Miniprotein binders against Glycerol-3-phosphate dehydrogenase [NAD(P)+] (gpsA). Designs and how they scored, part 14

Target 1, 321 residues: Glycerol-3-phosphate dehydrogenase [NAD(P)+] (gpsA), of Methanothermobacter thermautotrophicus (o26468)
Amino acid sequence: MMVTVIGAGSFGTAIAQVLSWNAEMVRLMARRSEVVENINRTRENSAYHPGVKLRDNIEATLMDGSVLEESEYVFMAVPSGNLRSIVRSMNSSLEDKKIVSCIKGIEHPGLKTMSSVIREETGSRTVFSISGPNFADELIRGMTSGITVGASTRYAREIAGLLKSPRIILDHSENVEGVEFCGILKNVYAVAMGILDGQITGENHRHSLLTLCFREMNLILNEMGYGELHDRFCGFGDFLLTSTTDKSRNRTLGLMLGKKMRLSEDSTITIESLRSIRAIRELTEGLELPVLEMVYQTMQEPENVNLYIREFQERISRPEF

## First folded at step 6 (miniprotein)

Design BG8 (from BG7 with E76W W79E R88E)
Fold by ESMFold2-Fast, scan of step 6:
Structure BG8 (fold): chain B 321 residues (1-321), chain A 105 residues (1-105)
Amino acid sequence: as target 1 above (321 residues)
Amino acid sequence: SEKEKIVEEFKKRMEEAEKLLEEAAKTGNREQAEELIEEAWEIAREARDYAKELGDPELERQAWWMEYLIAYTHFWIAEKFGDKEQAEKSYEIMKEAREQIKKLT
């Protein structure tokens, strides 16, 4: 089987490497000709993964819908803000394809997951998602990673076959959009843990707060009808990875906010975080979400973070029984 | 009074470094970001040495937290521009800063 990955960034390159073990050929599409040339000439995508040799059955091309003809599966690994325009540029070439979203983001306004955007723009009836604790740099080096496949059982088995490896652990859900939504939630709670880590030292305190963050995430998942995802790799696993690692950009945003730093509203991570918070608040109207409220207030006025943390701590210290 | 002046000057230095990091994160220009990060590093290293001379573990801890924030800002910028080598270097600096903070807690 021939598979195409659209997006030759860090994650796109890593997932192409994974897919190359099971697919006959993997086509990796990049926006920049320099990336295409680098991959095809040197077997390396040095801008993202210097020193990692890509398997010989990976071929790079520029983004072009006309070369999708032979691919049955298309994995979408582009920045969420670029997805709609990229899908539109592929014209009708995607309508008959089985498309797997690897993107963690949401459109606002509209509150649409990436799979929803793909369905609207392509008309494809076979749009799926994958998510989990799977940092690109660890995936490409063959380090063990967990992935949730969001697809109906028949297609989930096909996708599992493409991802199959002794180093890939898979679980499954039929809630395609729920799997993506977990990726949005974990980013917000990673910001929360960053804020808290910036102000509070102590392992007991840190892990108690991490528990409360996950509990609130579960409350939201249940409200959305996605409660079954809490113990999946896209749920608990990715939440833990993103909230506890120094490599998380979202946790770093939180750390900076916890130190009273106001970041540019034009930065990509700030825009994405605010979109996620606004979407969650709109979708969960009527729920009491003290962690989310603390994050929202801190993003608006980081100079007052000590007040917002104190109010948060006073609220959570009240018994729930 | 003199002790309060020293603490206030230290806070001013930390605020200057934070402002540089905000500017580095805000700019879409990698070369400008690298220059701002380097300036923040000079402030943080001077502050750490000064805190050590004063024998004040809280100020030294704050200086190490600044080094952590600088390294992670650099990691974020490196990731944004696809510089894997710089990202790994910054990650190692973050680990070192965390260990030092732990010793001072």
Scores: ipSAE 0.006, ipTM 0.301, lowest interface PAE 11.2, mean pLDDT 83

Design BH1 (from B0, 14 letters changed)
Fold by ESMFold2-Fast, scan of step 6:
Structure BH1 (fold): chain B 321 residues (1-321), chain A 105 residues (1-105)
Amino acid sequence: as target 1 above (321 residues)
Amino acid sequence: SEKEKIVEEFEKRMYEAWKLLYEAARTGNREQAEELIEEAWEIAREARDYAKELGDPELERLAWAMEYRIARTHFKIAEKFGDKEQAKKSLEIMWEAYEQIEKLT
């Protein structure tokens, strides 16, 4: 089997390495010729994964739809903000492909998941998703990782075959968009934990607030009809991983906000985080979401974070019984 | 080719910096960790200057990735030993490096 990964960033490189154990050949597509040349020459993508040698059956190429002809599966691993334009540039080459989204994000306006954007632009009827506690740097080094495959049972088995490894644990849901939505929610709550960790120390503090964050995430999942995903790798597993580690860029964003730092308006992660929060607020109209509101207020005015945390703590300290 | 040799040399420098960071993270001694991190920063500064002189976007991306990793390691060590001022400085460097990597990808 031949597979293509579109996007030679951190996760794209890692998933290509995983796929290379089961696929005959893996094509890894990058936007820049310098990246292609570096990967093919050095067998390494050092900017993301220093010291990791990529398997010989991985070939880097420029993003070009003509290279897709031999691939039955295409894994999409580009930044969410670039997805629509990239898919449009390859549209006719993607229509008959089985496409797996590895992207955690939502398009605003329209509040569309990445799989939805792919379906709209390509017309493909076989669009799937994967998500879970699978940090790229650990995944590429063969460290045990959990992945939820979002696909109908037939295709989930094919995708599982491509991801198969003694160190990859798989679970499944037919709810393709729900699996993606879990990735959006966990990123927002990772920002929340970063903000709180930036202001307050203590293990009782951390775990009490992690509990409240997960409860709120579950409330949102239930409202959206995705409640079944709470105990999947894309749900609890990825939430816990992203909220408790300094490897998470979303948690790092939260730490900076908690220390009253105002961030650049043109940074990709800041733009994506803000869009995700706005989308969640619109999708969950009428729900009481104190954690989400604290994050939203802090992102708008980080200099006032002490006030927003105080208001948040006053709300959550009221007994529910 | 000459370009291939230059990139290989650059990657060797990045590997040397990574080894220093690996040791810094594993040592239980703050003074030793700080010394190893400072040595890694010297390598990163030389790498960035070299990349700038060549004007190669790929090499610039690699140099920023190294600065990100050094800053992240320094942040972890600063948090472990309660150095709030250093932790803040390290976060600022991590964010700057992240923005540059995204722009160059």
Scores: ipSAE 0.006, ipTM 0.405, lowest interface PAE 9.6, mean pLDDT 83

Design BH2 (from BH1 with Y15E A65Y Y98L)
Fold by ESMFold2-Fast, scan of step 6:
Structure BH2 (fold): chain B 321 residues (1-321), chain A 105 residues (1-105)
Amino acid sequence: as target 1 above (321 residues)
Amino acid sequence: SEKEKIVEEFEKRMEEAWKLLYEAARTGNREQAEELIEEAWEIAREARDYAKELGDPELERLAWYMEYRIARTHFKIAEKFGDKEQAKKSLEIMWEALEQIEKLT
C-alpha cells in the first residue's frame, strides 16, 4: 500500500514515521523545496525532530496533486487555516481517495469540522479522522501513545493496520466528526485549567476542577450525540494530557489570563480560542456551562478574572441534591 | 553546501540547548537550574539570529519554540520556589515567543 501525508510539520513527520512501519512507501509532502531536499538527503526532518532518523521508505516531495495518483490513503496534517486552500491547490481528483484528517479545528464561518471541509472540496465519500494523546515529539520517538480512529468499522480496521505498533494503543468510533470535536473541546478546557492553575493552589482543588471540566465536556458531547467518546483516547485521554501539561499553548493562554495579563487582540491563539467557544455555544444552546462561561468572561476581561472565578466557585459550590 | 553547514550548526545548537533545559528541569538546585537556563537562552537566541540570516521561517519558528520551552522551564522553577515576580516574567516571555511563532505560521 502506498500512503501520502500532506504536511511535513511536526505531526505530519511523526505520523509518516508511524505509517512507514506498515506501508510499502510513505510520501511526505512539504511546502518548501529546501525541506524536501533536507529530508531526502539527511533522512531527518531535523527542524522539527532533531536526532530522529526517518525510515528509508519515506520519500519527501513538494505538495503536488499528481503524486496523489499513486496513493490509496491520504493523511492531512496541515494547519486548519490552510486546509481548504491546500486541497484546492492540488488539481488532482481526490474523490476516490481515502482521506484521514489529523487536524484539530473548526472553519469559521460555517462551523465546519476539517472532515466536512475535506468532503466539500474533494467530493470523497471516504473521509475519516484520528485524534488522541499523541504529542508528535513523543510519537516519533516510539513512546506509548493513544489514538482514536474515527471511521466506519471496515475502514477503521484498514487504518488501524496502517497505525499498528506495540507502542500505539488504538480505540475506535464511527463518529468521524465527534472525534474531531473532542480536539476542539479539550483546547477550551485546557484554557480553563490554565486560568484556574494561575489563581489557585492545591491538589484537591486541581483535581476537583479537572473533574468538573471533564463533566461539562461530557455534557456537551452527550448533547451533540457523541457521548460514547467520553472514555476514548480522543475524549478523556487527550483532555487530561492537554489540561495538565506545560506543552499546551491553550493551557499557557489560560495561565496568562489567570495572572491578569492583557493579551494582544490580534493574537491568533486568542482569536482561535474565542471562535471555538462561540462555536460550542452556538451548537449547545440552552445548556448551563459554568466552566465555559468563566473562560469566555475571562478572555474578554482578564483584569476581572478574580471576580469571574469567585462567581464560578459560588455557582459550583451550591449543592444540587 | 555552505547552507547545509549552517543548518547543521543550528541543529547542533538546538540539541545543546535541549540538553541544558532537560538538566535544568531535573536538578533540585535553583542556582544551578538558573545557570543552565541562562546558558540555554544564549544558545537559543544565537540560533534564532542564525535562522533569520538564512531567511528560513521554519528554523526561526523552531528557535522561538526553544525560547518558549526555556521560559516554560524557568516558569516551573519559579513557581516551585514561590518566586512570583520571575514566574510573571517567564510567562511574558512564553507569550512573546508564541506570538512570534504565530507570525511565522
Scores: ipSAE 0.013, ipTM 0.498, lowest interface PAE 7.1, mean pLDDT 84

Design BH3 (from BH1 with Y15W W18E L62E R69A)
Fold by ESMFold2-Fast, scan of step 6:
Structure BH3 (fold): chain B 321 residues (1-321), chain A 105 residues (1-105)
Amino acid sequence: as target 1 above (321 residues)
Amino acid sequence: SEKEKIVEEFEKRMWEAEKLLYEAARTGNREQAEELIEEAWEIAREARDYAKELGDPELEREAWAMEYAIARTHFKIAEKFGDKEQAKKSLEIMWEAYEQIEKLT
C-alpha cells in the first residue's frame, strides 16, 4: 500500500516514519522545496528532527495533488489554520481518498472540527482522526506511544495495520469528531494546570486540581455525547501528558499567565486557545465550568490572576454533602 | 559548496550547545549548571544572529528552537533550586522563542 502524509512538519515527519514500517511507500509532502531537497538528499528533516534517519521508502515531494492517485490513505498533518488553503491548492481531487486527520484544532467561527473541514473541502465520505499522548520527538524515536483511532471498525483495523508496532498501543472509537474534541479540551485544561501550578505548590494540591480538571473535561465530553472517550488515549492519556509536562506549550502558556505575563495577541497559541475556549463555551451553554471560567478570565486579564484563582478556590471548597 | 560548509559549521555549533544542555541537566551542582547554560546561550545567540544575517529562515528557526531548549532547561534548574525570579525570566525567554519560531514557520 502507498500512503501520503500531507505536511512535513514535526508530527507529519514522525507519523511518516511510523507508517513507513508497514506501508510499501510513504510520500511526505512539504510546502517548501528546501525541505523536500533536504529530506531526499540527507534522509533527515533536520529542522524538526535533527539526527533522525528517515527510512528509505519515504519520498518527499512538494504539495501536489497529481501524485495522490496511487495512495489509498492520506494523513493530514498541517497547522489547523492552513488546512482549507492547502486542500484547495491541490491539483487532484481527494474525494475518493481515505483521509486521516492528525490535526488538533477547531475552526471558529463555525465550530467545525478538522475532520468536518476536510469532508467539506474534499467531498470524501471516508474521513477519520487519530489522537493520543504521542509527542512527535518521542514517536519518531520509537518510544512507546498511545493512539486512539477515530474510525468505523472496518477502517480502524486498516489504519491500525498501518500504525502497527510493538511500541504503538492502539484503542479506537467510531466517534471521529469526539476524538478530535479531546485534543481541544486537553489543551484548555493544560493551560488551567499551568496557571494553578504557577500560583500554588504541593503534590496533594496539584493532583486534587488535576482530578477536578479531568472531571470538568468529562462533564463537557458527556454533554457533547462523547463520554465514552474519557478513558481512551485521546481522553485521559493525552490530558495527563499535556497537563503535567514542561514540554507542553499550553501548560507553559498557563504558567506565564499565572505569573501575570501577557503573551502577544498575535501569537498562534494564544489565538487558538481563545478560539477553543469560546467554542467550548458556546457548545456547553448552561453548564457551570469553574475551571474553564478561571482560564477564560485569566487570559483576558492576567494581571488579575490572583483574584480569579481566589474566586475559583472559593467555589471548589464548598462541600457537596 | 560554500553554502554547505556554512550549514555544517552551524550544525556543529548547535550540537555543541545541545551537549552543554545535556551536561547542565545532569549536574547536581547549580553553579556548574548555570555556567553551562551561559555557554549554551552564547552559542545559540551568535548562531541566531548569523542565520538572520544570511537570511535563511530554516537556520534561524533552528537557532530559536535551541534558545527555547536552553530556556526550558534553565527553567527546570531554577524550579529545582527554588529560584522564582530566574524561573520567570526563563519562561519569558521560552515564549519569545516560541513566537519567533511560529513567525518563521
Scores: ipSAE 0.000, ipTM 0.307, lowest interface PAE 13.2, mean pLDDT 83

Design BH4 (from BH1 with Y22E L91W W95R)
Fold by ESMFold2-Fast, scan of step 6:
Structure BH4 (fold): chain B 321 residues (1-321), chain A 105 residues (1-105)
Amino acid sequence: as target 1 above (321 residues)
Amino acid sequence: SEKEKIVEEFEKRMYEAWKLLEEAARTGNREQAEELIEEAWEIAREARDYAKELGDPELERLAWAMEYRIARTHFKIAEKFGDKEQAKKSWEIMREAYEQIEKLT
């Protein structure tokens, strides 16, 4: 099988390495010619994964729809803000392809998941998703990782074959968009845990609030009809990983906000986090979500984080029994 | 070409800095960890100078990414040993480096 990965960033490179063990050839598409030349010449994508040698059956190319003819599966690993323009530029080449989204984000306006954007632009009915506790640096080095495959059973088996490894643990759901929403939700709650960790350092504190964050995430999943995902790798597993590790960009953002440090307002991570929170608030209108509200207020005015945390604590301090 | 040699040397230096950070994170000795972190900072500063001279935004991004990783490792070590002032300084460096990476991406 020939497979293409669109996006030669950290995750795109890692998933290409994984796929190379089971695919005949993996095409890894990058935006910049210097990245293509570096990968093909040195067998490394050193900007993202220094010291990791990529398998010989990985070929880097510039983003070009004409090269897709031989690929049955296409894995999308580009930033969410660039997805529509990239797909649009290749839409005639993608129409009959089986497309797997590896992207965590929502498009504004319209509140569309990445799989929805792909379907809209390509007309493809074979659009899937993957998500889980799978940091790119550990995945590329063959360290044990968990991945949820969001696809109907037939296609889930094909995708599982492409990801197959003694070090990759797979679970499954037919809720393609639900798997994607887990990735968006876990990022928001990682920011929340970062904010809370930035204020108080106790272990009882940390795990009590981590429990409340997961409860709120699960409430949202239940309301959206995706409650089954709470114990999948995309749900609980990825939530824990992203909320408790220093490797998480979203948790680090939260830590900075909790210490009253403001990132640039034009920062990509700040823009994406705010867009995700606004989308979730709109999609869950009518739900009482004290953690999400605290994060939203803190991102707007980190100078007042102490006030927002006190308000949050007042809401959660009353017993529910 | 001379540019290719500079890029290769840049990549080798980034890998060496990464190895130093991995060792710093594994040692239980704070003094040794601080020494390894300082060695990594020397490499990162030289790399930034090279990237700036070349005018290559991708290499400059990589240099900032290394400074972020050094600061993150120092933050973890400071937290482990209860050094709140060093942890705060490391967070400030991480914030600056991250903002620069996003601007160059």
Scores: ipSAE 0.000, ipTM 0.207, lowest interface PAE 16.9, mean pLDDT 82

Design BI1 (from B0 with E4W E8L K11Y K18W K19E E22L E58R Q62Y E65R E69R K102E)
Fold by ESMFold2-Fast, scan of step 6:
Structure BI1 (fold): chain B 321 residues (1-321), chain A 105 residues (1-105)
Amino acid sequence: as target 1 above (321 residues)
Amino acid sequence: SEKWKIVLEFYKRMEEAWELLLEAAKTGNREQAEELIEEAWEIAREARDYAKELGDPRLERYAWRMEYRIAKTHFEIAEKFGDKEQALKSLEIMKEAVEQIEKLT
């Protein structure tokens, strides 16, 4: 089986390494020729994974739709903001491909998950997703990771075969878009936990608030029809990883906001976080989401974070029974 | 040929800095942790300057990631010992590192 990974960033490189154990050949597409040259000559993508030797059956190429002809599966691992233009640039070569989205983002105009964007642009009927507690640096080193495969059972088994490893634990759901949505939600709640960590000390406090964050995430999942995903790797597992680890850029953004600090207004992480929050707010109109509202207010005016935390605390301290 | 030796030395120094951070996080002694963090900072700053001189944005990005890790470790130690002034300084460095990494992407 021939497989292509589009996007030679941190995660794209890591998933290519995983796939190379089970695929006959993995083509890894990069935007820049120097990345292609570095990988093909040295067997390393040193900018992202220094000291990790990529398997010999991984071949790097520049992004080019003509290279896709022999690939049965295509894994999309590009930044969410670039997905639509990259898909369009592939000269419709993706129409009949089995496409797996590894991207954790939402398109605000239109409120579409990445798999929806792919379906819309390619016309493909075989578009899937993967998500879970699977940081690229740990995944590429063969450290135990959990992944939810979002696909119908037939394709989930094929994808599982491609990801098979003694250190990769898989579960699945037929809710392709739900699996992606878990990745969007966990990033928002990672920002929330960062903000709260900036203001609150004590393990009882921290874990009580983490519980409220997960409860609110579940409320949103249920509203969207994705409630069964809460105990999957894409749900609980990835939520815990991203909300409690210092490797999360979203949690770090939250911590800075909680201390009244802000990244520049042009920061990519800030723009992506705001896009996700606005999309979630539109999709969940009518729900009372005190954690999400606190995050939204704090991102707009971090200098007033003490006020927003106080209002949040007043709301959550009222008995619900 | 010779360039690869230089790149390997860069990454070897980054591994050294990471090990210093792990040791700093494990020690219960603040003075010892501060000394280890200072050593890690010297390594990371040398690496960043070197990457800038080479004009390699990927190596410079990696060096900024290391500075982020050092600042975060220092922040956690400062929080543990109630040093609010140092905690804020570390957060400012973390903020700068994230912004620089985005510019170099």
Scores: ipSAE 0.000, ipTM 0.379, lowest interface PAE 12.3, mean pLDDT 84

Design BI2 (from BI1 with E15W W18E Y62E)
Fold by ESMFold2-Fast, scan of step 6:
Structure BI2 (fold): chain B 321 residues (1-321), chain A 105 residues (1-105)
Amino acid sequence: as target 1 above (321 residues)
Amino acid sequence: SEKWKIVLEFYKRMWEAEELLLEAAKTGNREQAEELIEEAWEIAREARDYAKELGDPRLEREAWRMEYRIAKTHFEIAEKFGDKEQALKSLEIMKEAVEQIEKLT
């Protein structure tokens, strides 16, 4: 089988390496000629993964719809902001392809997931998603990673065959968009954990509040019809990774807000976080979401974070029994 | 080529800084942690100089990510020892690093 990965960034390169053990050939599409030449000549994508030798059956090429004709599966690993233009440039070549989104992002207006954008632009009926606690630098080195495959059972088995490895643990859901929506929620709750960590450091404190954040995330997933995803790698696993690691820009945003600091208003992460929070509030009207409310108030007025956390703590300290 | 030697030196410096940060986080001694943090800062500045020499935005982004991690580790050490002044200084550095990373992304 031939597989194409569109996007030769950190994750695209890592997933191409994984796929190369199970596919006869992997085409890795890059935007820049320099990256193509680097990969094909040196067997490394050194800008993203220095010291990692790529398998010989990985061929790099520029982004070109004409070479898609031989691939049955296409994995999309481009920045979310570039997805629509890339898909539009290739959409006639993608119409009959089985497409797997590896992108963690949303589009506006309408809060469209990446799989929704792909379906809208290509008309393809075989659009899937993968997500989980799977840092690219660990994936490419063959370190154990968990991945949720969002696809109907038949296609999930095919995708599992492509990802098969002793170091890859897979779980499954037929809720393609739900797998992606978990990525939106985890980012919001990562901001929440950052804010809380900005106020106090303690293991009992941290894990008690992390538990409350996950419970609230699970409440939202249930409201959206995605409750089954809470114990999947895309749910619990990716939530934990993003909420506890210093690599998370959302957690870092929260930490700064918790210390009464503010990123530039032109910040993409700030704009995206506010957009996600506002959308979630609209989708879950009528639910009592103390964590989300605290985040919303803190993002609007970080100078008053001490007040918002005090109000939050008062609300959560009321016994449920 | 000569350009590849500079790229290799950049990543060698990044790996050295990472090791120093792990040691700083594991030590229970504040004086030793501060010394390791200072060494990591020297390495990060060298890495940033290599990135500037190459004119590569991706390497410059990685250098800023390292400065963020150094500042974050210093922040955690300051918090652990109750040094509010150092914690605030470290947060300001983290803020600057995140803003620079976003501009280069």
Scores: ipSAE 0.012, ipTM 0.506, lowest interface PAE 8.3, mean pLDDT 84

Design BI3 (from BI1 with W18Y L22E Y62W R65Y)
Fold by ESMFold2-Fast, scan of step 6:
Structure BI3 (fold): chain B 321 residues (1-321), chain A 105 residues (1-105)
Amino acid sequence: as target 1 above (321 residues)
Amino acid sequence: SEKWKIVLEFYKRMEEAYELLEEAAKTGNREQAEELIEEAWEIAREARDYAKELGDPRLERWAWYMEYRIAKTHFEIAEKFGDKEQALKSLEIMKEAVEQIEKLT
């Protein structure tokens, strides 16, 4: 079997390495010719994973729909903002492919997950997702990682076969969009934990607030029909990883906002975070989401974060019984 | 290409800085922690200069991420010992590093 990974960034390279253990050939598509040449000559994608030798059955190529003919599965690992244009450039070659989204993003104002964007542009009925606590640098080095496969049972088994490794732990859900949505929610709550860490250093306080963040995430998942995902790798696992590590750009954004600092107004992460929060607010209108509201207010006016934290603390300190 | 050897040396510098930060976080002594952080800064600055000389924005992104990690560790130590002035300085460096990473991404 041949599989293609579209996107030779950090995660695309890492997942290609994983897939290479189970596929006969993995085609890794990159936007830049320098990346293609580097991989094919040196067996390394040094810009993203210096010192990691890629397996011999990984072949790098420029992005080109015409070479997709032999691939049964296509894994999408490109930035969310570029997905629609990339899919459009190759949509005729993607129509009959089994497509797995590895992207954690939402398109606004359409409120569309990446799998939804792929379905709209290609017409494919076989679009799936994977997500979990799987930092690319650890995944490519064979460190144990958890992944949720979002697919109907038949396709989930095929995808599991492609991802099979002693170092990869898999769980499953048929809620393709739910698996992706977990990745969006965890990023918002990582911002929340960053803001709270900017104000408060106590461990009891930090873990109590982490519990409230996860509880609110579960409330949203239940409202959207994705409640089963709470204890999956895409749910709890990825939430915990992203909320507790300094590798998270979202948590770092939160920390700075919690200290009354703003990134530049054209910051990509700020724009992406606001887009996600606005989408979630629109999808969950009528729910009481004190953590999300605190994040939203703080992002609009970080100079007033002390006020927003006080209001949040007053709200959460009310007995629930 | 000889470029991969240069990237490996850059990566080794990054790992050396990481080990210093891990040691700094484990000490209960502020003076020792700050000394280790300063050593990590020297290594990270050398790596950034190297990346700039090579003209490789990807390596420069790696160096900025390491500077972010050093500043974050310094921030945590400063907060632990009640040094508000240092905490704010570290936070400003973290902000600069994140902005540079985005510019290079």
Scores: ipSAE 0.000, ipTM 0.389, lowest interface PAE 10.3, mean pLDDT 83

Design BJ1 (from B0 with E8R K11W E15L K18Y K26E Q62R E65K E69Y K72R T73Y E76R K95E)
Fold by ESMFold2-Fast, scan of step 6:
Structure BJ1 (fold): chain B 321 residues (1-321), chain A 105 residues (1-105)
Amino acid sequence: as target 1 above (321 residues)
Amino acid sequence: SEKEKIVREFWKRMLEAYKLLEEAAETGNREQAEELIEEAWEIAREARDYAKELGDPELERRAWKMEYYIARYHFRIAEKFGDKEQALKSLEIMEEAVEQIKKLT
């Protein structure tokens, strides 16, 4: 089987390497000709994964719908802001394809997940998602990674076959959009953990609050009909990875806010975080979400973070029994 | 307060270094990636200076970790393209970072 990955960035390159173990050929589509030439000549995508040799059955090409003819599966690994325009440029070539989104994001206006955008633009009835604790650098080097496949059982088995490896642990859900939504929630709670870590330190403190963050994430998942995902790699696994690592931009944003620092409102990470929080608040209007409320208040007025954390602590100190 | 201003400058630099690392990883041009990496390293060093001024060993450890990650990325690029001089320089920076992190643990 021939598989195409659209997007030769960090994650696109990593997933292409994974897929190459099981597919006869993997087409890796890049926006820039120098990336194509670098990959095909050197067997490396050096800008993203220096020192990693890509398997010989990976062929790089420029983004071109005509190359899709023999591919049964297409994996989307482009920035969320570019997805709609890229899909539009290839619409007729994608209509009959099985498409897997590897993108974590929401489109505004309309609060649409990436799989929803793909379905809207292509008319494809076979649109799926994957997500989990899988940093691209670790994934491409064959370090153990967990991935949730969001697809109906028939297609989940096919996708699992393409991802199969001793170093890849798979679970699944039929809730395609829920798998994507987990990626949005984890980023918000990573900001929360950053804020809390920015205020005081301590391992008991950190892990008690991490537990509360996950419980609240689970409440939101239940409200949205995604409760089954709480113990999946896209749920707990990716939440834990993003909330506890110094590699996370969202956690670093939180640390800054916890120290009463305001980032530029023009910052893309700040815009994305505010967008996600406002969307979640709108979707969960009736729920009591003290962690999310603390994050929301702190992002609006980081100079008052001490007051917001005090209110948060008073709310969470009430026994649940 | 003065302390809060220095903490803001520390995190501002940390975030900027991280953004430059991500930009380096996203570029399709080796020369551009190396320029971005060099900028990230300079800014990470500046973050370290702020952490030292604060006398906060945890923030200083975080700054050294950032320098380690930047140097490791530069090392991998240098090693693949046969730039032995840069590879050795990057290894030296990585070793220094590890040694400093140990002292701050």
Scores: ipSAE 0.000, ipTM 0.219, lowest interface PAE 18.5, mean pLDDT 83

